# Ledger of designs, part 30: VH-VL binders against UPF0215 protein NEQ431

Target 1, 198 residues: UPF0215 protein NEQ431, of Nanoarchaeum equitans (p61151)
Amino acid sequence: MKKFARFIGIDDGYFVRNVHKKTKLIGAITKHTILDGVLSREITIDGDDVSEKIIDMIKNSNHYYQIRGIILYGITFAGFNIADVELIYKNLGLPIIIVMERPPKDIFYKAIEKYKPNGIELIKKAGPIYKTKTPFGYTYYQVYGIDKDTASNIINNLAIVSKIPEPARVAHMIARGVTKGDSSKPRAGGDSNPGPAG
Below, E stands for the ipSAE of ESMFold2; O stands for the ipSAE of OpenDDE; V2 stands for 0.75 times the mean of E and O plus 0.25 times the DockQ between their complexes.

## First folded at step 20 (VH-VL; framework fv_becotatug)

Design t4 (from s7 with heavy chain G27Y; at its last look DockQ between E and O 0.38; V2 from the best seeds 0.64)
Fold by ESMFold2, look of step 20:
Structure t4 (fold): chain C 198 residues (1-198), chain A 127 residues (1-127), chain B 107 residues (1-107)
Amino acid sequence: as target 1 above (198 residues)
Amino acid sequence: QVQLQESGPGLVKPSETLSLTCTVSGYSITDYYVHWVRQAPGKGLEWLGYIYYTGDTDYNTPFTSRLTISVDTSKNQFSLKLSSVTAADTAVYYCARDEETKEYGSGWIFEGYFDYWGQGTLVTVSS
Amino acid sequence: EIVLTQSPDFQSVTPKEKVTITCRASQSIGSYIHWYQQKPDQSPKLLIKYASESFSGIPSRFSGSGSGTDFTLTINSLEAEDAATYYCQQSNSWPYTFGQGTKLEIK
């Protein structure tokens, strides 16, 4: 891929079920690995609106015609608000790469069956999970509208401080920062002991 | 500092219900699940079930008819009741926490490991 | 239910030696296995998460490896305080299950 291509990384913010009804959806636009813009919307916790919000956010941006691809940090947002990659691709004409640190557990699929059964078909649309080695470990990914080898090259070109590509990593940091006030937990929080929510 | 503490009676008669409470402090209960795990004397560890602060819960299959796990968020307390006990239910009972993770994005699921455990409480089922 | 089988059940070991403990899953669990140390009259203590990631504050002599069905916990230079029972635990599927345990004693 061309070194100056723009990508948008998408992730959602922190939320507490039964307290919050919505959380932030953040798009981080990079020119290669340099942050070039930030977009935001709100999405419904456990809702069905993330796909239309992604489409709206990108279509109405000043960067739309320069963006060459979408990097989703996972397929689920704000709990069980599940991205429809087919719908997003049809509306935007942009390839989609879904990145994750580990392949989902069997427990994840059982939770979807139990709590969001209409999401099973959306997950199936995202196709098989591939992996690629980066200097920071294996990154797992799915593709829509792009072949897996091209996606692997994009991931490796954009993964400069972690195995998660910079657009998605920055989107996560911004989303966490604006909703929880601290972006210091970009992915896993199992090793920290935050105080009770007040 | 994170703390989990089990409490309850150490002796329970056969056919009665054992009741335990796990009181937690030093962390936000909205970011963690609480699990119950037991260990019979001289035996290994057995997972019983989990609960989230919302009340969402599930149990290991052999216990589905006898086990109730509940939460009182105002007291930071998680409770376990096991009915119709026998000598086979004699064990050390632990509560342990498991962080919710954004697996596959934001589907808050389980990290899957127990980073903090209570000290455990021995429950003996004997007449 | 996923059965985890540890080997050996028991081992008497000399300080400063390398010790390996294996855990075999009855079906593939990816890297969703975790290792605990339990000393007498204590609760389990997490050592390794996700097959190979050291938990915070764990001595570097403890390491883990494996993926799929075969996993190994290694203690590279055994110390006297490492005498304990070790358990593997999987989190890929409900119910969570534990291996039967491996007891290490100091010669």
Scores: ipSAE 0.682, ipTM 0.852, lowest interface PAE 1.3, mean pLDDT 89
Fold by OpenDDE, look of step 20:
Structure t4 (fold): chain C 198 residues (1-198), chain A 127 residues (1-127), chain B 107 residues (1-107)
Amino acid sequence: as target 1 above (198 residues)
Amino acid sequence: QVQLQESGPGLVKPSETLSLTCTVSGYSITDYYVHWVRQAPGKGLEWLGYIYYTGDTDYNTPFTSRLTISVDTSKNQFSLKLSSVTAADTAVYYCARDEETKEYGSGWIFEGYFDYWGQGTLVTVSS
Amino acid sequence: EIVLTQSPDFQSVTPKEKVTITCRASQSIGSYIHWYQQKPDQSPKLLIKYASESFSGIPSRFSGSGSGTDFTLTINSLEAEDAATYYCQQSNSWPYTFGQGTKLEIK
């Protein structure tokens, strides 16, 4: 894959579970450090519509045919709204890389089991969790429709200012900014990692 | 400057309710969970429960019937109530913060470490 | 609950020596282990997060390692001020749990 190919990063916005029924889904289309486009939809808290929203968001974008891959900031959005990577891939034909700062806690899996009976099956579609060492630390990732080595290279190429690939980082910033009012989260203790958490 | 401070009666009679308050300052309460941890004299640390500014809370299983944690966002205060206390509840009680990385339910809700602690308040259960 | 077992319970060491404290989890917890220092009449202080990441302001002589079930806190060159009780804590599963503590005394 070309070094400066366009990728879309996807992340969800801020929400308060007992207050909000929906939150924003943000897609950030980037070419290396350049932000070429921003897409947005609304997704249902703890719903099942994130996959269709991702598909709709990308298909209807003017940049669809220029995008070479999808970088998901995690597999869960808006709480327990879980992306179906198989469904997304079948519809869009774009490889999917799921990035995370750390492997999920058992707490996460227990929550999914409790609140989303079919959630574990969806998560399993994403395959095993790999890790790649970036200049900013290890990035953990899953892949669908692309080999892990190529994905590792993509992650490293797009890890520009943090271990989170730029498309996903930017998507996160936008999503948090427009929903919560501020994309920046003050971290106590002087964490040297400028990337977003989660 | 980040600060947590526990306050409450230092002495509680058996069978009564232990009530403590944790006052936080120097940061936004929307970004952190607050946990309660206690330490019996000369013993280790025991996690009691957590609460978020939204009121989302959970308790360690042994305390589910006796423990109530609440929040007053207008005062930046968290409260702990432990009913039917016995001598076994004598301890230094701490509140500590845990950063929320994503909203509850996302699977990435806690940093999982306590970066700031209150000074702790000793509560002695005695007649 | 996940049980964390520290070793040793007590250690007396000479300044400038290397100190190693271990923490074993009853089941795999990945890297979701954190280390605290507690001095007498003080609250715990975070030293290491996620097994190996030093918290801000912590001297470089403190380091952590390990994954899965076995973890280690190392003080490379002990200082007199390091006399304290050290605790490991896991955040992989509810409830959060702590090790029983390791008391470090300086000769």
Scores: ipSAE 0.781, ipTM 0.892, lowest interface PAE 0.6, mean pLDDT 92
ESMFold2 (binder alone), look of step 20: mean pLDDT 91; pTM 0.934

Design t5 (from s7 with light chain S91Y; at its last look DockQ between E and O 0.33; V2 from the best seeds 0.00; counts 0 for: unsure alone 74.995 < 75)
Fold by OpenDDE, look of step 20:
Structure t5 (fold): chain C 198 residues (1-198), chain A 127 residues (1-127), chain B 107 residues (1-107)
Amino acid sequence: as target 1 above (198 residues)
Amino acid sequence: QVQLQESGPGLVKPSETLSLTCTVSGGSITDYYVHWVRQAPGKGLEWLGYIYYTGDTDYNTPFTSRLTISVDTSKNQFSLKLSSVTAADTAVYYCARDEETKEYGSGWIFEGYFDYWGQGTLVTVSS
Amino acid sequence: EIVLTQSPDFQSVTPKEKVTITCRASQSIGSYIHWYQQKPDQSPKLLIKYASESFSGIPSRFSGSGSGTDFTLTINSLEAEDAATYYCQQYNSWPYTFGQGTKLEIK
């Protein structure tokens, strides 16, 4: 895959459980450092519609045929709304890279088991968690429809200002900004390992 | 810089309710969780519970029946109430900050470490 | 709950020596362990987060390592000001738990 291919990063917005019923789903289409487009949908808190919304969002985009891959900022959105990577791939034909800063805690899996009957099954579709060393630290990732080595290269090529690939980083910033009012996250103490902005 | 400061009575009688306040200054509380941790004299650290500015809270299991943590966003204050105290509740009580983070896309939660602590306030339970 | 067991409970060391403190978890916690320093009559201070990431403002002589169940805090070239009690803390599993502490005295 070309270094400067277009990718779409996807992340969800801010929400308060038991207050909000929905939050924003944001897709940021980037070519290296250039933001070419922003897509938006709403997803249900703890719902089951994130896959559908991702598919709808991308299929109906003017940039659909220019996109070479999807970078998800995690596999869960809006709480326990879990992406079905198989379903998304079958519909869009785009490889999926799931990125995260760290492997999930055991608490996370226990919560999924408790609140989402089919959640673990969906998560298992994403396969094992790999890690790749970026200039900003290790990025953990899962893949679907692409080999882990190619994905590692993509992550490294798109880790421009943080260990989170730019499409996902930008999607995160936008999602957070439009839902909470500020994309930045206060950091009283600096991190030795830089992370995504916001 | 963010500062946390605990305040409250230093002496509480047995069976009464221990009440403390944590005042946060130098920053917004909207992106952080505040935890309460106590330390009995000469002992280790014990986690009591946490609260978010929205009121989301949870307690360590041993304290679920006696502990109440609340927030007053207008005052940038968090409160701890521990009822039916005994001598075993004598300790230095700390409030500490935990930054918000993203975990596997499941939502925004706390980092799981305490980067800023109050100075602590000693509460002695004695008749 | 996850039990964190530190070793040793107490250590007396000479300045400039290398100090190693271990923390063992009752079950695997990945890298979700943090280290704190607490001096007498002071609140704990965060040193290392996520097993090996130095917190801002922490001297380079402090480092952390480990994964799974065994973790280590290392002080390379101990200074007098490092006399304190050190605690490990985890949050891989609910609830938060701390090690019992390691008291470090300087000869």
Scores: ipSAE 0.475, ipTM 0.818, lowest interface PAE 1.2, mean pLDDT 91
Fold by ESMFold2, look of step 20:
Order: structure tokens, then sequence, then C-alpha cells
Structure t5 (fold): chain C 198 residues (1-198), chain A 127 residues (1-127), chain B 107 residues (1-107)
């Protein structure tokens, strides 16, 4: 791909079940590896709206016609809100790369069967999991609307700080930062000094 | 820093119910699964089951009919009840933390490692 | 259920020597295995996660390797404080299972 190609990385924010009903969905648009825009929507925890929210925020952005591809940080968002890569591709005409640090365990598929059985078909649409070597270790990925070797080159061009490509890594940081207050801090041992209004 | 502490009676009569509490301090429970693991004297480790702070739970197959794991979120406490005990249930019982992953995957599930363990409590099943 | 078989069950070892402990899974578990150390009258302590990743604060003499069904824990230069029982644990599938343990005793 050209060195000025734009990609959007997508990830969801922090949430607490039984407290929050929604969390943030963040799109981070990069020109190569430099952050060029940020998009935001809300999605329903364990809901069914992530695909429509991805479509909406990209189609209504000023960058839509410059974006060359979508990099999803996993296929699940806000718990069991599962992306429909076929629907997204059909509506946007953009190739999709799903990135993961590790392949799913058997436990993941059992959790989908138990808590979101209708999501099995969405997971099947994402196809086989491939891996590619980066300077930071192996990155696992799935593709839709793009061949695996082209996706591998994109991952390697954009993985400059970690094995996760910059658009997805930055989306994760922003999503965590705006929902948890600090993208780098582990969860503290409860609130000792509650802020205004709790 | 998170700390786990088991408590409960150390002696239980055969056919009665073993009842233990795990108290979690030094953190929020929203990012953690609590597991119960036991170790019979001179034997290895045996996983019993887990619970999430929402009350979602699952048990190892041999214990499905006798085991209940529960949570009281207002007290940061997790409980284990094992009914109809026999001498084979004599063991050190541990609660252990399994962090919900902060690294991506296909969702928020389990890290699968126990980074914090309670000190363990010996329960003896004897008349 | 996935059975983990460790070898050896027991080993008497000399300080400064290299020690290798193996763990064999009854079916493939990818790299979804952890290693724990348990000293007498203590709870287990995590050493190695995800087959080969050292947990925070663990001495560099401990390392792990393997994938699929065959895994090893290596102690490159044994110290007297390493006398303990070592367990592997798989987390690919429910139920989580542990190996039977390997007890190391310093000569």
Amino acid sequence: as target 1 above (198 residues)
Amino acid sequence: QVQLQESGPGLVKPSETLSLTCTVSGGSITDYYVHWVRQAPGKGLEWLGYIYYTGDTDYNTPFTSRLTISVDTSKNQFSLKLSSVTAADTAVYYCARDEETKEYGSGWIFEGYFDYWGQGTLVTVSS
Amino acid sequence: EIVLTQSPDFQSVTPKEKVTITCRASQSIGSYIHWYQQKPDQSPKLLIKYASESFSGIPSRFSGSGSGTDFTLTINSLEAEDAATYYCQQYNSWPYTFGQGTKLEIK
C-alpha cells in the first residue's frame, strides 16, 4: 500500500456490567501511522448494534473517501456485540482486517454459544485466522474483502510500537482513556476519593 | 494491591455441607473472576469452578450436583458451598483471582492465570 | 477434560545445575499453559504464563517453552530457594486442569 494510505482502527471502551448500558466505540483514522482523526459513537453492552454504528460513523465522516481499510480490534465489542463483516463490507466497500494478539481459546467459542448463540454465524463469516510475524511477535488476523498477504503487509507497515497496528492500538488507547480515565493504568483498588456526584 | 482471604470452619462432619468465604480487598472486583481450587493432603491442585462479579458461574463436572459458588458484591465476598461431603473432600481450599484480559482477543473473557491466591484454608471432613 | 502429565514426579538436584520439567497435554492446547511454583505450606505462585512469558518479578533463570502438547519449564541455574513443587496448568478449555506436580529437592 501507498505510504499515505488512511486506515481506521476500531475498538470499544471500558464498561461495568449492571452499571453501564452503553460504552464508547472509537474510530481512529491514521494517515500511515499518524493520527489524523477520531470518530466516536455509543454501542450497547452485549447488544447487536456495533455493525450499524461502524457503518454510520465511517459513512458520515469527512475521511470516508480517503479511507483504504478498516482494522477491527477483535470481532467482539462491548462484551458480546459482534461485528458482521459481511454487512460492513457490503455497505462501505472497504476491506476489513481483524487483529488479535492470540487466537481464540475453546472457552471463547463456548462463551459465545452460552451467552450469544446467534453470534456464531457472524463469527463464521470472518473466516480462518492467519498469523504474521512482526518485530514485536506474531499478530493473528482475519480478512474480509482483501487477500491475506496484502493484509499481512498492511499490518507490518502499521505495527510500529507493538504487534497491534497503530490505528487499532490508538483506538484502544482513546476508548480506554475516555471511559476509564487513563489508558495505561491498571484498575485501582476501589475509589478512595470519589469525584463530584460519585 | 488486591488481597484474597479464605475463611470458614476447619472441621466438617461427613454428609454435611462445607461452607467457605473468600473476601477480596484492595481493589474493585469488576475486572476479575474468582476461582476455587483445592488440594488434598499430599496431592495436586484441582479446579472446582469460577464466578464472575455478576453472579455468572460454572463448575467442574464432578462437582456440578454438590457445589454452589456465589457472590455478595456489597461485601466483596465470594462463597463456596459443597454438600454431602466425605473424607475425599478433605483439602486445602484456595480462592484465586483470574483477571479479565486487558489484551485484546475476541472479547473480554479470561487471562487464565491465577496471579493472586488466598493463603488457603484446610477443611477436614471427620466425625 | 484435558489431562496434563508432568515428568518427572520428583527430582533431587544440585544447585547451579540446569533443571528441565516437562508437561504433556492429552490433546493440543496451543500455547495456553501456565507454570506455578508452590513451596511447602504456601499457596501457588505464578512463574510463566502463555507457555513462555515470564510473569512480573520472576527471576530470569525461569523460562518456559513449547506448544501443542509438549511443554517445558527450565531453571537454568538452580538456587536453593527453588526447592518446591511445580505445576503446569492449561486454560484452553473448561475445566482448567493442572499437572500432577513435580517436586524438586536440593541435594
Scores: ipSAE 0.587, ipTM 0.803, lowest interface PAE 1.7, mean pLDDT 87
ESMFold2 (binder alone), look of step 20: mean pLDDT 87; pTM 0.891

Design t6 (from s7 with light chain Y96F; at its last look DockQ between E and O 0.46; V2 from the best seeds 0.62)
Fold by ESMFold2, look of step 20:
Structure t6 (fold): chain C 198 residues (1-198), chain A 127 residues (1-127), chain B 107 residues (1-107)
Amino acid sequence: as target 1 above (198 residues)
Amino acid sequence: QVQLQESGPGLVKPSETLSLTCTVSGGSITDYYVHWVRQAPGKGLEWLGYIYYTGDTDYNTPFTSRLTISVDTSKNQFSLKLSSVTAADTAVYYCARDEETKEYGSGWIFEGYFDYWGQGTLVTVSS
Amino acid sequence: EIVLTQSPDFQSVTPKEKVTITCRASQSIGSYIHWYQQKPDQSPKLLIKYASESFSGIPSRFSGSGSGTDFTLTINSLEAEDAATYYCQQSNSWPFTFGQGTKLEIK
């Protein structure tokens, strides 16, 4: 029986618009929930290069053939640099799960229409948003190259301290820590932690 | 600790411009949005608009022709100007903080709730 | 514009009772509703975010529920200090809007 599969979680770091040109893109490789490796690249703020950087990061890693799936912490990176899940899947052959704490507000879609209109097509490629119950509340997700029920099981197996699966949660912490110096603020999700109130 | 403080004249004559400043202390200016909310005496809360440190802003529909919200990032100050005021603009004016959050990945979107409010400043429009 | 209609507008309440305040949105807003308490001559104070999530430091007697168009703020075992006006606020769509308010007074 196979007990522990490897997943890579992807998130971007802190940046200041109109000051920084690039920020970090972090890949956190876990064996189940245990951190097993960290990959990094830089991506362009409000650019179009995140998909190619994800492909390059994973394809050139020593773990490529051991990774069973990609967990994206949202679809937007470094502002309006939007992942093309179709392109990523075609180049890597790896299933993709996009996780988020809540479905986007209508305001989010209006912002994309106004500031990055070519991004609407990329968002549509990611398909419908599903939800799954975890001990920490509902996690919202999209899938590409994997069925929603299998993705739900993966999320629940990897969401051990919050409703965000460990690979994505750790990628977030590393990205924030490296770019701002403090991984604890601001925490995505906005809800109380599952432990004692913070 | 985050603190917001409104300042400006408490009395404005009809047809003149109401001008207020919100000074925000604590936290990085890049991590939050500032909103303006007002409350006429004995009435409910009315959202006026928001601004981000980049200058990006949006206004409530009745105010689009009269309202200007701006930011001075060097002073951590956010300003509100409301032109052509009438007695209907008499209200307590609040500034409030809305923390930036990841919405579908990147931190370009706000939480949408106001965790810190200024104490409010009453502006009376009277001749 | 999304209209939020609160019910009731006013209620005189006895301490230790359970109080329920409702907020109905004119269209679906998911869970993007937030609740505030405002005591006389004070700024509003955030109680509940995202329909049901308690804000830091808020007494456990305050809870929220609902999704879509129908939302509820519940105060279990009302205390005298809870005499205030309560507002719901949506953040799903521009412009942000508030309900008209629900004033609670102690009998």
Scores: ipSAE 0.644, ipTM 0.835, lowest interface PAE 1.4, mean pLDDT 88
Fold by OpenDDE, look of step 20:
Structure t6 (fold): chain C 198 residues (1-198), chain A 127 residues (1-127), chain B 107 residues (1-107)
Amino acid sequence: as target 1 above (198 residues)
Amino acid sequence: QVQLQESGPGLVKPSETLSLTCTVSGGSITDYYVHWVRQAPGKGLEWLGYIYYTGDTDYNTPFTSRLTISVDTSKNQFSLKLSSVTAADTAVYYCARDEETKEYGSGWIFEGYFDYWGQGTLVTVSS
Amino acid sequence: EIVLTQSPDFQSVTPKEKVTITCRASQSIGSYIHWYQQKPDQSPKLLIKYASESFSGIPSRFSGSGSGTDFTLTINSLEAEDAATYYCQQSNSWPFTFGQGTKLEIK
């Protein structure tokens, strides 16, 4: 891949648990520091439609053929709406990198088992969690359709202002900005690092 | 600033039910979990269970048959009921706040640390 | 359940000294360990979250490190007001559990 290839970062918008039924899904197409396009769809909270929405969003984009890979800000969207990386890859032919700030708690998997049928199966498709050291700390990631070393290089190349690759970071900002009204709000834990936390 | 305050009888007879209330002030109870933790005199901390404002709750295994945690959103109050108490249940009982967060993307869970605590209320089980 | 074992149980130290408290988990918990300070007749106070992140308002002399099973709370240049019992707590697995505590006395 070219050093400055276009990637699409994907993240979900703000929503209130047990209040909202849907939230926004945002795709940010970036070339290094340049934002070339923004895509959006709606996804169902705790639903099963995030994969089809991602596919629809990218396939119908004018930028589809310019994109070299997908960077997902986590594998779950809108609560327990879990991306099927295999399905997405088969439809789009784009490698997928899932990025996260830390590995999930064991209790998270327990929650998935309890509340999301077949959720664990979907998560298992993403494979093992790797980590790569960026100037901003360790970024944890999973891959589909790309080798972990290439993915590590991509993450490091796109970790421009934080340990979260720029496409995903920007997607998060946009998603939060248009749904919450403020893209600068940190995660609930007070972390200043931009993330998908509501 | 968020404040939690435990309240209830300081003395309970054996075999009776211990009832406590946690009142939250200075903020909304939404988007937060409330945990109950107790501390026997001169001992460490023991996690009892949690509840979300929607009523989602879970208990530590030893207490599943005796413990009930509930919420009254209209009063910003959480309640703890522990039935069939014995001397072993004598402790300072705390309610503590835990922020909701997204995990592995957007999966809802809590941070898992307690950033705000009540002052605690001593409950003595004695005849 | 995950057992957290702190070391030492008790420590008497002189002001300005460096203090190290360890917490070992019976199994790997990643970085999902948190540290609390509890003074007599007070509720616990959060010091460190996620092994190494200082909570708001906590003095810089407090720091945390570690991952997996071995964690450390460090107090650089101990002050008299730091006399307290310190607890580690894990949030990786159900049920949440605490270490047995480390009582720190100031000489």
Scores: ipSAE 0.783, ipTM 0.897, lowest interface PAE 0.6, mean pLDDT 93
ESMFold2 (binder alone), look of step 20: mean pLDDT 90; pTM 0.930
ESMFold2, look of step 21: ipSAE 0.614; ipTM 0.822
ESMFold2 (binder alone), look of step 21: mean pLDDT 89; pTM 0.923
OpenDDE, look of step 21: ipSAE 0.739; ipTM 0.879

Design t7 (from s7 with heavy chain D58E; at its last look DockQ between E and O 0.45; V2 from the best seeds 0.65)
Fold by OpenDDE, look of step 20:
Structure t7 (fold): chain C 198 residues (1-198), chain A 127 residues (1-127), chain B 107 residues (1-107)
Amino acid sequence: as target 1 above (198 residues)
Amino acid sequence: QVQLQESGPGLVKPSETLSLTCTVSGGSITDYYVHWVRQAPGKGLEWLGYIYYTGDTEYNTPFTSRLTISVDTSKNQFSLKLSSVTAADTAVYYCARDEETKEYGSGWIFEGYFDYWGQGTLVTVSS
Amino acid sequence: EIVLTQSPDFQSVTPKEKVTITCRASQSIGSYIHWYQQKPDQSPKLLIKYASESFSGIPSRFSGSGSGTDFTLTINSLEAEDAATYYCQQSNSWPYTFGQGTKLEIK
């Protein structure tokens, strides 16, 4: 893929369990450093609708045919709402890269097993976790519909200000900004490794 | 800078309830988890549990029947109550902050390390 | 629970020497290990997060490494002020657990 290709980053907004029933799902379409479009839907907290919402969001977008791939900021949204990468790929025909700052802790998997009966199966569809070294540290990622080496190159090309690719970083900022009121994350203690904003 | 400060009685009688308060200043209590850790004299660190400002809690298994952690967002305070105390509960009690983060999605939003600690408060259980 | 075993329990060293403290987990915890320094009558201080990431304000002589079950805290060129007890802590599984501590004395 070319460096000037458009990608859509996807992330979810802030929510408080037992208070909110839904939160925002945000898609940020970027061409390198340029934000070309923003898409939004609502997803159910701990629900099962994130995949259909992603499909609906992208398919009905004016930018659909300009997008060359999907970058998910993690595989879970709105708590335990897990993306079905197979379903998304079959419907949209776009390769999927799942990015994360580090592999999940065992606590995460145990929680999925406890609260989402089919959650582990969905997660397994994403395949193994790979890592690629960016100027900002290692980015961990999974792929569907694309080879890991190409995905690594994409991640590295889009790791512009942090180890999180720009589309996903921007989606995160927007999602947090519009739901919580502030896209930035307070870091009183600081961090030696720069991460995504918000 | 964020500061945490533990407060409460330094002496508790056996079988009574140990009550402590952690006051957070210099920042919002939102987006942070607060953990309680204790250290018996001359011993190591023991994790007791945590709470989020929303009230979500997790307790260490040995304390599930005796420990209650709560939050008062209006006062920026967290509370720890440990019932039926014995001499074994004599320790310095710390509250510590855990920052919010993102892990593999939005299901887990805590770092898992403690970047800010209170000074600790010694609680002695004695008749 | 995950048991963290530190080695050694105690070490007496001379200034400017290199010090290595190890922490072994009873099971794999990835990189979810953190290191703290605690001086007498003080609260613990975070040194290293996620096995190898230095916390803000920590001197460069402190470093961490390892993954899975074996982790190391290294102090390059020890200073007198480094006399303290060091603890590893895991956040991979509930409950969070600490190593037993390594007391470092400076000769």
Scores: ipSAE 0.738, ipTM 0.877, lowest interface PAE 0.7, mean pLDDT 91
Fold by ESMFold2, look of step 20:
Structure t7 (fold): chain C 198 residues (1-198), chain A 127 residues (1-127), chain B 107 residues (1-107)
Amino acid sequence: as target 1 above (198 residues)
Amino acid sequence: QVQLQESGPGLVKPSETLSLTCTVSGGSITDYYVHWVRQAPGKGLEWLGYIYYTGDTEYNTPFTSRLTISVDTSKNQFSLKLSSVTAADTAVYYCARDEETKEYGSGWIFEGYFDYWGQGTLVTVSS
Amino acid sequence: EIVLTQSPDFQSVTPKEKVTITCRASQSIGSYIHWYQQKPDQSPKLLIKYASESFSGIPSRFSGSGSGTDFTLTINSLEAEDAATYYCQQSNSWPYTFGQGTKLEIK
């Protein structure tokens, strides 16, 4: 992997159900681990628009031709807005790596069945969950359009602060910062009335 | 610092309804789930159910016909009602916090452990 | 429903000894098990989350291990204040369930 290869990490912002209709979708573009650009869109809480917003955000960026892969922080965004990795890959021609801290519980799959049953097929498209050892513990991941061993190397090259690769980690921080006003996770005594930035 | 406090009558007659309130202070009610757990004297812990601020719940199977858990977000209060009580329902009742986590991308996912517990309230069911 | 079976139910122990408590799940739950300590007339206190991750502020003598169906809580050098009842709890599936408890007493 070339040290100046660009990756885009993608995550969503904070929201409160039944109060907010939309939240932010953030793309953090890195050259290796150095932040090189930030893209944003809005997505619908529990909606169906995240895949099209990812495609639009990347296709219309100044960095599209230099981006070598997409790192999704999980497959669900803004609640049950679920990424269609097949559609994203078809439209962008970019490999996709989905990263997570631990494999989902049975409870997660039951929640999808109950609250977003048409999303089960989107989750199945992402294939099996693999794991790779990093200096920060095991990172769990899925791949689309790239083999698992190449994805493992990318994760390890980009996981320099935590087991989550920098593009995804930074996207998370920015998304939370612009929607809650603070990029850190609130402590138990934290913000009682958070809302999105817009 | 998050604090949970249970309140309600300590004595309930058989066949009546046990009613408890959990008041939450510190932290955002929209970031976590409240679970109810009970413990009969000298016995182990029994999970009763949970509620999310949206009103969504799950109840342990033996309680589905008798248990109602509710939330009033304007008062930061969660309530438990258990109908048709018997002596077997005598227990210390706890409310406990389970934080929302980004497990597979976004919210509506539980950490799964209880980091804060109320101090518990003993409810005795007797004539 | 996932049944958690702890062993032993009771153990009388001496200070500074190593103590192990096991928890067996009736089906695989990955690492979605958590350990609590409960002293008399107190609320449970979280010790270990996700099988092996020490919760904030917990003494290093407490550790956890295991995955799948077999889990262990270890107290490496018992102190007198560790006399308590210990519970495992799973969060992989509804309903959440607890083990029956393991009571440790000082000899």
Scores: ipSAE 0.697, ipTM 0.851, lowest interface PAE 1.1, mean pLDDT 88
ESMFold2 (binder alone), look of step 20: mean pLDDT 90; pTM 0.932

